# Ledger of designs, part 25: VH-VL binders against Protein phosphatase PHLPP-like protein (phlp-2)

Target 1, 227 residues: Protein phosphatase PHLPP-like protein (phlp-2), of Caenorhabditis elegans (q09564r761to987)
Amino acid sequence: QIGVSGSRGMKNKQCIRQVRVENTFGFIDGGSNSYMSSSICRFMTSYLKENVSMDIRSILLRCHCELGEEGERLGASVMIIRVHEKRLEIASTGTMSAAIARNQKLKMIINGRYEIDDDEYSRIREAHGFVDEENRINGVIGSSRQIGHFSTFPVVLPTHSYRNIQLNEQIEGLIVGNNMIWNMLSIDDLNSTFHNNRSPIVVAKKIQDQLQSYDYGGNSNILVLRR
Below, E stands for the ipSAE of ESMFold2; O stands for the ipSAE of OpenDDE; V2 stands for 0.75 times the mean of E and O plus 0.25 times the DockQ between their complexes.

## First folded at step 16 (VH-VL; framework fv_necitumumab)

Design p6 (from k4 with heavy chain S58D, light chain N93D; at its last fold request DockQ between E and O 0.46; V2 from the best seeds 0.00; counts 0 for: pae O 4.5 > 2)
Fold by OpenDDE, look of step 16:
Structure p6 (fold): chain C 227 residues (1-227), chain A 123 residues (1-123), chain B 107 residues (1-107)
Amino acid sequence: as target 1 above (227 residues)
Amino acid sequence: QVQLQESGPGLVKPSQTLSLTCTVSGGSISSGDYYWSWIRQPPGKGLEWIGYIYYSGDTEYNPSLKSRVTMSVDTSKNQFSLKVNSVTAADTAVYYCARDYYDYGNYDAFDIWGQGTLVTVSS
Amino acid sequence: EIVMTQSPATLSLSPGERATLSCRASQDVYSYLAWYQQKPGQAPRLLIYDASDRATGIPARFSGSGSGTDFTLTISSLEPEDFAVYYCQQRSDWPYTFGGGTKAEIK
């Protein structure tokens, strides 16, 4: 079962979008650019329609390349999830995070809120980029690991995380969302919301409501998968 | 302390079925935190993963052996077993059972091993 | 299947020396790599998991590094008990596959 919830935020632009083709889910956070999210959605959809079994890592890379080919200067955070019978694949770049629910406990498995370590910092600096006090790249980019951003190359790279999660009966579900969700809500809060509600739709909605209760006016996108 | 112990015949004739059992002590197989695996090592050679079984009965086998391998679990006896059909000399190896740690879908490594049991395929 | 290649096949060193063992994957295995130590007549022993995390009880002289396709096991100062065969294993994809092993022997 799938539940989705989101908010366009104050700008009323869909900067965060989702793609679903069969058992493959895509999450795209274009930051403040709705064109980015829409374009990537289009690319991803096209690739999956061509080959629904295409490696999700390849999809991610193709999207990156396509942005470059089109001369795009901006980029996006992308998470692709493919659900198999016995496994879950996740390829993620940028600020998207994912948590697995197992035995009444939620655990982060993809953390898009990674801290820039010394090596990455050095890399960024060597590439003539900088990290501001808010941990933004060049003052505007949310992560040094995103697709696109060719104007900043090689400051931002499409470095991605990949998970191949073995599914068993103990796995209850998955929560995916942009980093702001995880910044605003604790893992315990999310865990409670997930396990106190059976419907993933309700879970997603409640998470959204919680965000609103904290006066979050930005874009949010939540995907909840539940067995 | 969790311990694993392999048991079974040390000699199997060609074309017969190799049967081994791993007995787990000091812990329960029914723990969802682990996959139970078989690994073999031919004399003087490297290691080959055979497959694993979960307490629920879910299995994954090495494709190279899938057609000949069957694993089972007996939670009541705290055991899991390996059967390899139609054995040949190539199946001569030390067979190890091992525990594979499962963490929210991730599995780190084989952290506990049995001592291994040599199975020789010979006429 | 993912092919794991270890080098060198044999490493001859003296106690106290630094040992560097290499493991290469035929494809990207990310950090899904484990190292095992095997002494003669014994089962393998887990040393490193997730490419760089030491297993419980493993001395600090053992360290793992690398990601993607290239991995290294380092023994900062060899102890007599460290002379054994070392195997790397990818855990990125089925089937799990091991390297051919590196034998660390006394020079």
Scores: ipSAE 0.335, ipTM 0.768, lowest interface PAE 1.5, mean pLDDT 92
Fold by ESMFold2, fold request of step 18:
Structure p6 (fold): chain C 227 residues (1-227), chain A 123 residues (1-123), chain B 107 residues (1-107)
Amino acid sequence: as target 1 above (227 residues)
Amino acid sequence: QVQLQESGPGLVKPSQTLSLTCTVSGGSISSGDYYWSWIRQPPGKGLEWIGYIYYSGDTEYNPSLKSRVTMSVDTSKNQFSLKVNSVTAADTAVYYCARDYYDYGNYDAFDIWGQGTLVTVSS
Amino acid sequence: EIVMTQSPATLSLSPGERATLSCRASQDVYSYLAWYQQKPGQAPRLLIYDASDRATGIPARFSGSGSGTDFTLTISSLEPEDFAVYYCQQRSDWPYTFGGGTKAEIK
C-alpha cells in the first residue's frame, strides 16, 4: 500500500547504511566510521529477523548496549521506522530528521539533534562539556544525543525521539535524511521535488543530486516513502 | 461554535446492542483535520477511550472492547455512531463523543466534548 | 498498554493556594501527555496538551511540566471554580490511556 525508495550519497567510505526487514527500516550514520555503521547494520538486521515484532525503541536501545568497547569513543545516529496499516512509528537518535507530506505540504515531524537550544547548551555546560561555534561537542562530536560515546557520559546521551503517527488518506509520504538535507535545501524546494515527481526513486535521486551540487565531503542518507 | 450532541436510549437490557449517535453542529464532520471519538465513564470512575473514526470510515478501537464495538460515520447527516454488542451491567456509563484535532497523533487532544449521555444496562 | 498513575487521589486545599498534581507513566511517553478538568456533572475540558502547552482559553494559572514518565499539573493560585477532578492522558502508544484522576476539593 506504500511505495518505498531510498537513496544515499557516498564519500570515500560507506559510513551510512540502510536496513530493511519486512515493514521495518533502519538508517545508520556512523559519521566518519564505516565500521560502526556496518556493525550496527549487521546487528539490527540479525536481531530484527529473529524479533520482527520487537518494539523499535527496544531495538534502538539494544544497538546502544551492544556497542561494547568500541562504543567508548565511537557513536552513531540511528533511526528506525516501522510501517503499520494505520500507524507509522519512528524512533531516532542523532542527526537525522523526517518530514511528512500531507495536503501538498511537507512538515517536519522529527528534528535531528544537530541544533543545540539554550536548555541543551546549559545541560552540556553543567555536565562539563564544551560546544564550539560549529555546534560540535568537545570539538568533535556532531550530536549531544546519539548512541555510543560512553567516555563522554553524561555529555552525550543516548536519548531518543519517538513518534507514533496516525496514518490517514491525507498522508502522502515521508522524507528522511541527515540534517544536511534540511539545512542546505529549503522545505519548499523539497516539497516541490516530492510533489512534481511520481516515483519515490526519482524523488530520492533528485534530492541527492541537489545536495551534490554543493561540493561536500559528507554523505547523505535519504529515504522516500510514497502512497 | 462547533458542538457535539449525543443521542440514544438511556436504558438497554443485558445482551442487547447499545447504539449511540453523535451529531456535529456548527462545523463539518468531513474535515480531514479531525478524528471523532467515543469515551465512556462508569459512574464514579475514570475515563476509557472506546475508539475513534476518521471521516473516510477508518477506525481504531480499544483492544479491550474491539470484539464488541463498531463505529460508523454518515457525512451527509454530519454524525458518527457507536454500537456496543452483548452489553452487561459493566457497560453502564456516561458515554461522551469528542473531537480530536489531528496533529499526527502524539500532539492531539480532545478539544471539544459532547455533554454526555448516561446509558444504564439493567433488566 | 501504558498505565497512568495519578497522585494524590484527593487534594484538599483552600482558594488562593498552589496545587500540584502528579501523573506517572509506566513507560516513557516523552512529552505526549494531555491534562483534562472535569467538574461535577460536566464533560471533561482540555487544559494542557504536549505536556506543557495550554489549550486556547485556559487561564495562565494552569501550567504543565515534565517529560518521560513524570508529569505535573500546577495551579498557581486556586480559584473556586478550579475544584474539580483532573485526568492525565498519554498519547504515545495506542490505546491512549487515562490516569485514575485527582480530585481537588475545598479544605
Scores: ipSAE 0.657, ipTM 0.858, lowest interface PAE 1.8, mean pLDDT 87
ESMFold2, look of step 16: ipSAE 0.570; ipTM 0.834
ESMFold2 (binder alone), look of step 16: mean pLDDT 92; pTM 0.941
ESMFold2, look of step 17: ipSAE 0.394; ipTM 0.770
ESMFold2 (binder alone), look of step 17: mean pLDDT 91; pTM 0.939
OpenDDE, look of step 17: ipSAE 0.162; ipTM 0.748
ESMFold2, fold request of step 18: ipSAE 0.578, 0.601; ipTM 0.841, 0.846
ESMFold2 (binder alone), fold request of step 18: mean pLDDT 91, 92, 92; pTM 0.939, 0.940, 0.942
OpenDDE, fold request of step 18: ipSAE 0.038, 0.015, 0.011; ipTM 0.681, 0.580, 0.549

## First folded at step 17 (VH-VL; framework fv_necitumumab)

Design q1 (from p6 with light chain W94Y; at its last look DockQ between E and O 0.28; V2 from the best seeds 0.00; counts 0 for: pae O 4.9 > 2)
Fold by ESMFold2, look of step 17:
Structure q1 (fold): chain C 227 residues (1-227), chain A 123 residues (1-123), chain B 107 residues (1-107)
Amino acid sequence: as target 1 above (227 residues)
Amino acid sequence: QVQLQESGPGLVKPSQTLSLTCTVSGGSISSGDYYWSWIRQPPGKGLEWIGYIYYSGDTEYNPSLKSRVTMSVDTSKNQFSLKVNSVTAADTAVYYCARDYYDYGNYDAFDIWGQGTLVTVSS
Amino acid sequence: EIVMTQSPATLSLSPGERATLSCRASQDVYSYLAWYQQKPGQAPRLLIYDASDRATGIPARFSGSGSGTDFTLTISSLEPEDFAVYYCQQRSDYPYTFGGGTKAEIK
């Protein structure tokens, strides 16, 4: 069972998109750019339909390599999840995070890359990039690790993270979302919502409703998987 | 203090079934925090992971051995077991049982090992 | 399956010297690597997990480093009890494969 909820916020165009082909789920955050999210969504959908068994890490890299001229200046965060009978795989670039519910608790298993630590700051400076007081790369880019931004190379890199996770009887589900969900809501709030509700669709909608209470105008995207 | 101890016959004839049992003491095999593995080491050679079992009976096997291997767990005796069918001389090895702390697979490691037991496959 | 290659096969050193053991994976295993020590006639003992984290009770002279395909175990100053065989193991994907081992022996 999969509960899905998203928000358009105050924007007319959807900069956050979801893809599902069989057991593979894609989550795309184009930031404020709906072209990037739409383009990646179309590519990933078509590619997966013709290559259903392709390694999700290869698909993620293909999303980067198949960006057109707009990929020179623009980028996106992408997370791909493949659910198997006894395990799940996650490959991710950018600012999206995932948490697994186990034993009545949520634990973060993928942390989004929207923070710049000292080592990453040094790497960016050595690559002749700049990080401003608001942690934006070259004044505009919100992550040092996401697809696109070809003109910045090697400042922004499409480096992914990867997890191959065993699913045992204690795994109850997972929550995936863009950085706004994790910035605005605590893990404890998310945990309470997950464990107080049976339906993944209800969980997703209640999280979305809680985000609305913060008067946030941006888009949000959440996936809830419950066994 | 948790300890693991292998037991079983030290000599098995070719084509027969090798059967080993690992007894867990000082802790519970029913804990959801651990997977239980078998690893083998042929004399003078390196280590080969055979597979794991969870206390619920859920298993995963090394693909090279999957067709011949069965693992089981007996929570009432605090034990888990390994069977290797149709053994040959290539199955001669020291067999270890090991505990694997569950941190979703990738961050896991074998933190407690049994002493190991030599199983020789010979006529 | 992922092949783990350890070098050197044998490392002949004196107590007090610094030991550096190499482990290379045939493909990216990220940080999902463990190191084990095995003394003659004994079971392996966990030293390092997740590439660089020391297991409980392991002395500070043991350290692990690396990511991706290249990993190193360092013993800053060898003690007499450190002369053993060392194995790396990747945990990125099944089967969990081990390296061939590096034997640290007294010169």
Scores: ipSAE 0.488, ipTM 0.809, lowest interface PAE 3.1, mean pLDDT 86
Fold by OpenDDE, look of step 17:
Structure q1 (fold): chain C 227 residues (1-227), chain A 123 residues (1-123), chain B 107 residues (1-107)
Amino acid sequence: as target 1 above (227 residues)
Amino acid sequence: QVQLQESGPGLVKPSQTLSLTCTVSGGSISSGDYYWSWIRQPPGKGLEWIGYIYYSGDTEYNPSLKSRVTMSVDTSKNQFSLKVNSVTAADTAVYYCARDYYDYGNYDAFDIWGQGTLVTVSS
Amino acid sequence: EIVMTQSPATLSLSPGERATLSCRASQDVYSYLAWYQQKPGQAPRLLIYDASDRATGIPARFSGSGSGTDFTLTISSLEPEDFAVYYCQQRSDYPYTFGGGTKAEIK
């Protein structure tokens, strides 16, 4: 069962988009650029249709490589989820996060809100980049792990996290969302919403409503998978 | 610290049922993080996955053996068992029980093995 | 089922030498591949999982690489204790299947 909810908030542009091709889901956050998210969305859709058996990690990297000139100055966070009968795969770069529901509890399995550790900081500096006081790369980029941003190479890399999760009866579902969802809502709040509602559609909608209740006026996008 | 130990008869007659038990120590079999598996190895040959059982009783068997294999779990004894019906000489092997480790972090493999027990099918 | 083919069947080397073991899958198994080491009279021991990740306690001289259908286990410098049989295993689909093994023996 699938639930999806997206909102532009008070903005005129939608910078977060989703893709679905069969059992594969794509999640693209272009930050403040709706063109980038749209472009990647189109590419990913087409590519997934033509390469249904390709490793999702490879698909993610392909998205990076195929950005063209647009990727010189622009980038995006990308998450790809593939649901098998007995396995769940996730490949993710950027700032999006995912939590799995297991045994009546949500657990973060992909955390796009990672803090730059010493090693990453050193890497960035060695690459002649810098991290500002707001933890932005070169003062403007939201993450050192994103597709695109070719002009900053090797400061920003499409470094991705990968999860291969065995599905069993204890797994209840999955919540995916852009960073602001996780910044504004606690894991406990999300846990409550998820487990107090059977319909993933309702879960997604309620999460969206909760964001609005906190006066969030930006873009948001939510994917809820429920067993 | 978690250890697995196979036990059961080392000799089984043809057409009879092979029965083995794996005892888990140092940890609970009722953990949702593991699939408890059986693997066998004929003398001088490679490894064959037989199947796994989850603490809840959920099972997956190798299709090549499905018709003859039954696994069970006893959480009260911290054990899981394997039965192979209608055995032949081809079922002679060292039988291993193993823990199939599951984690949120991409870890999925047989990370802990028993010492193995030789089961010979002979008249 | 997915057929795993290992080569060579036997690898004769001396301590200190580099060992390269190959494993091929009959179909794409992505990175769902594990390597095990088995010494005589012992149970297999997990070396590598997810094609390239070392299991806990495994020395750095062991490394795995590859994706899709072709995989490699490399031992950068063989130690005396490394002479054993090595098995690859696909974990992409049931039933799990193992390769036929590569025996690393002392030259």
Scores: ipSAE 0.026, ipTM 0.658, lowest interface PAE 4.9, mean pLDDT 91
ESMFold2 (binder alone), look of step 17: mean pLDDT 92; pTM 0.947

Design q2 (from p6 with light chain S92T; at its last look DockQ between E and O 0.76; V2 from the best seeds 0.00; counts 0 for: pae O 4.4 > 2)
Fold by OpenDDE, look of step 17:
Structure q2 (fold): chain C 227 residues (1-227), chain A 123 residues (1-123), chain B 107 residues (1-107)
Amino acid sequence: as target 1 above (227 residues)
Amino acid sequence: QVQLQESGPGLVKPSQTLSLTCTVSGGSISSGDYYWSWIRQPPGKGLEWIGYIYYSGDTEYNPSLKSRVTMSVDTSKNQFSLKVNSVTAADTAVYYCARDYYDYGNYDAFDIWGQGTLVTVSS
Amino acid sequence: EIVMTQSPATLSLSPGERATLSCRASQDVYSYLAWYQQKPGQAPRLLIYDASDRATGIPARFSGSGSGTDFTLTISSLEPEDFAVYYCQQRTDWPYTFGGGTKAEIK
């Protein structure tokens, strides 16, 4: 069962987009650039249709490589989810996060709110980048792990996290969302919303409503998978 | 405190079925936190993952052995078993049962092993 | 399947020396790598999981590092009981696969 909810908020542009091709889901956050998210969305859709069995990690990398000139100064966070009968795969770069529901509890499995550790900081510095006081790369980029941003190479890399989750009877579902969802809503709140509602559609909508209730006026996008 | 112990015949004839049982003590096999696995090691060689079984009966096998391998679980006896059909000399190995920790898909490893049991395939 | 390659095959060292064991994956396995120690006639024992986390009860002299395709197990100062065979294992994709092992032997 699948629930999706998206909102532009007070923005005129939609910078977060979703793709679905069979059992594969794509989540693209272009930050403040709707063109980037749209471009990646189109590419990913087409590519997935033509390469349905390709490793999602490879697909993510392909998205990076196919950005062309647009990727010189622009980038995006990309998450790809593939649902199998007995396992769930997630490949993710950037700022999006995912939590799995198991035994009536949500647990973060992909944390896009990456805190730059000493090693990453050193890497960035070695690459002649810098991290500002707001933890932005070179003062403007939201994450050192994103697709695109070729002009900053090797400061920003398409480094991705991967999860191969065995699906058993204890797994109840998955929540995916852009970073602001997780910044504004606690895991406990999300947990309550998820487990108090059976319909993933309702879950997604309620999460969206909660964001609005906190006066969030930006873009948001939510994917809820429920067993 | 959790212990695993392999048991079964140490000698199997070619073309017959190898059958082993792993007995879990000090803990319940019905825990949802673990996948119960079999690993084998031919004499003087490396390790090969055979497969796992969950307490619910869910299984995953190594593709190299899938056609010949069957695992089962008996929660009442706190045991899980391995069967390998149509064995050859290549199946001669020390067979280990092991516990594989499952934490929301985040990886631990085989944290508890049995002592292993040698199974020799010979006529 | 993912192929794990360990080097060297044999490592001859003396007690007190530093041991460095390498494990390479044929493709990116991220941090989903475990190290095991196996002594003669014994079952493997988990040393390191998630590339760098020490298992319970494992001495501090054992450390794991690396990500992606290249991993290292380091024993800062070899104890007599550390002479054994060491295996790495990727846990990213089915089937799980082990390296061929590195034998640490006494010089």
Scores: ipSAE 0.033, ipTM 0.661, lowest interface PAE 4.4, mean pLDDT 91
Fold by ESMFold2, look of step 17:
Structure q2 (fold): chain C 227 residues (1-227), chain A 123 residues (1-123), chain B 107 residues (1-107)
Amino acid sequence: as target 1 above (227 residues)
Amino acid sequence: QVQLQESGPGLVKPSQTLSLTCTVSGGSISSGDYYWSWIRQPPGKGLEWIGYIYYSGDTEYNPSLKSRVTMSVDTSKNQFSLKVNSVTAADTAVYYCARDYYDYGNYDAFDIWGQGTLVTVSS
Amino acid sequence: EIVMTQSPATLSLSPGERATLSCRASQDVYSYLAWYQQKPGQAPRLLIYDASDRATGIPARFSGSGSGTDFTLTISSLEPEDFAVYYCQQRTDWPYTFGGGTKAEIK
């Protein structure tokens, strides 16, 4: 069986949410907007309860389409994970990353750390968007691929990454987190924390403690699944 | 150098069970780095994936064949096997075994193939 | 299941010419696509995986491109040994499915 644990950062900002319905896990980061995260959380929870077999890619797109007027200027990062008996599906848009532990090593399998490659830069410029020297889209947006941001279309798009991963005996678990975790901690540090601790709750708390030791006061959202 | 070799009867009568064995030489089937697959090709036609097996015995089958197909592995003999029940003329094909290097599923590919064995279903 | 459609069915060319082979998926397969070469009487040989990465030992004249639903295998300058049947395969979901093949023939 897979164990689940999560840790969130500063409690005055409820801009991140985690959802579980049966074998499906949602991970939502609304940035600085708590109503965006809350709205998506409520929609995803209700929709999954009534549509448990719906493709996670369709659910992710529906989260985009069902945003209200706040979606005109605001966006969110969403990752949906579905655990099957012999496989793991991940659909993600935005700035969250996921790494799988296998054979005492972590490997990143979804990379949400935003760096604009030449093709994406060209696409943004052709769409009349602007990338500043700090890699922000139109001066404010941290990802060219997120849900929401309707007013920027087609600069910011809700397109997703997708993985369908075979689960075998070598797969030990999964770490999911927003960009701050991956910017502040090395994969080697995360690997050590994951493998030196049996409890996914302890792993998540130690990662959060490591971030806070760097005098980081912002939000971080950590999900650890362990077999 | 790892090599795969299919073996089994070349002729099977309708309604019988087709049984094939793939022998792995020059390497170990017990490695967690590989999945082991069967693929078939009717004469003059394209390729159809039948299923895979992991050295632990874990399997996944093509849904179109799942009700009639069983795969097994014998690590002591360095072999894996395919059975197809209740065969018809539509099961006439060249059958290949293949190795699939495991890179989490999506980045995998069949990097080593057996030479293939023709199985004809005829009375 | 995901249907893979290859075109043309037959490509008649001379050695030294550029070959362009098309593969289309019935739904998004991202970059999760492989290409194989099969000569008469032989098993397939892996050429390309992950849409564009050459397998070990494959000559640089073979290149793959595309993503989503549209993919291309290019052979920049055909050699006599390149006249064979080529298959694409998606690896996004089970069952893994192959295209119907493109036969490259000498003109």
Scores: ipSAE 0.583, ipTM 0.840, lowest interface PAE 2.3, mean pLDDT 87
ESMFold2 (binder alone), look of step 17: mean pLDDT 91; pTM 0.938

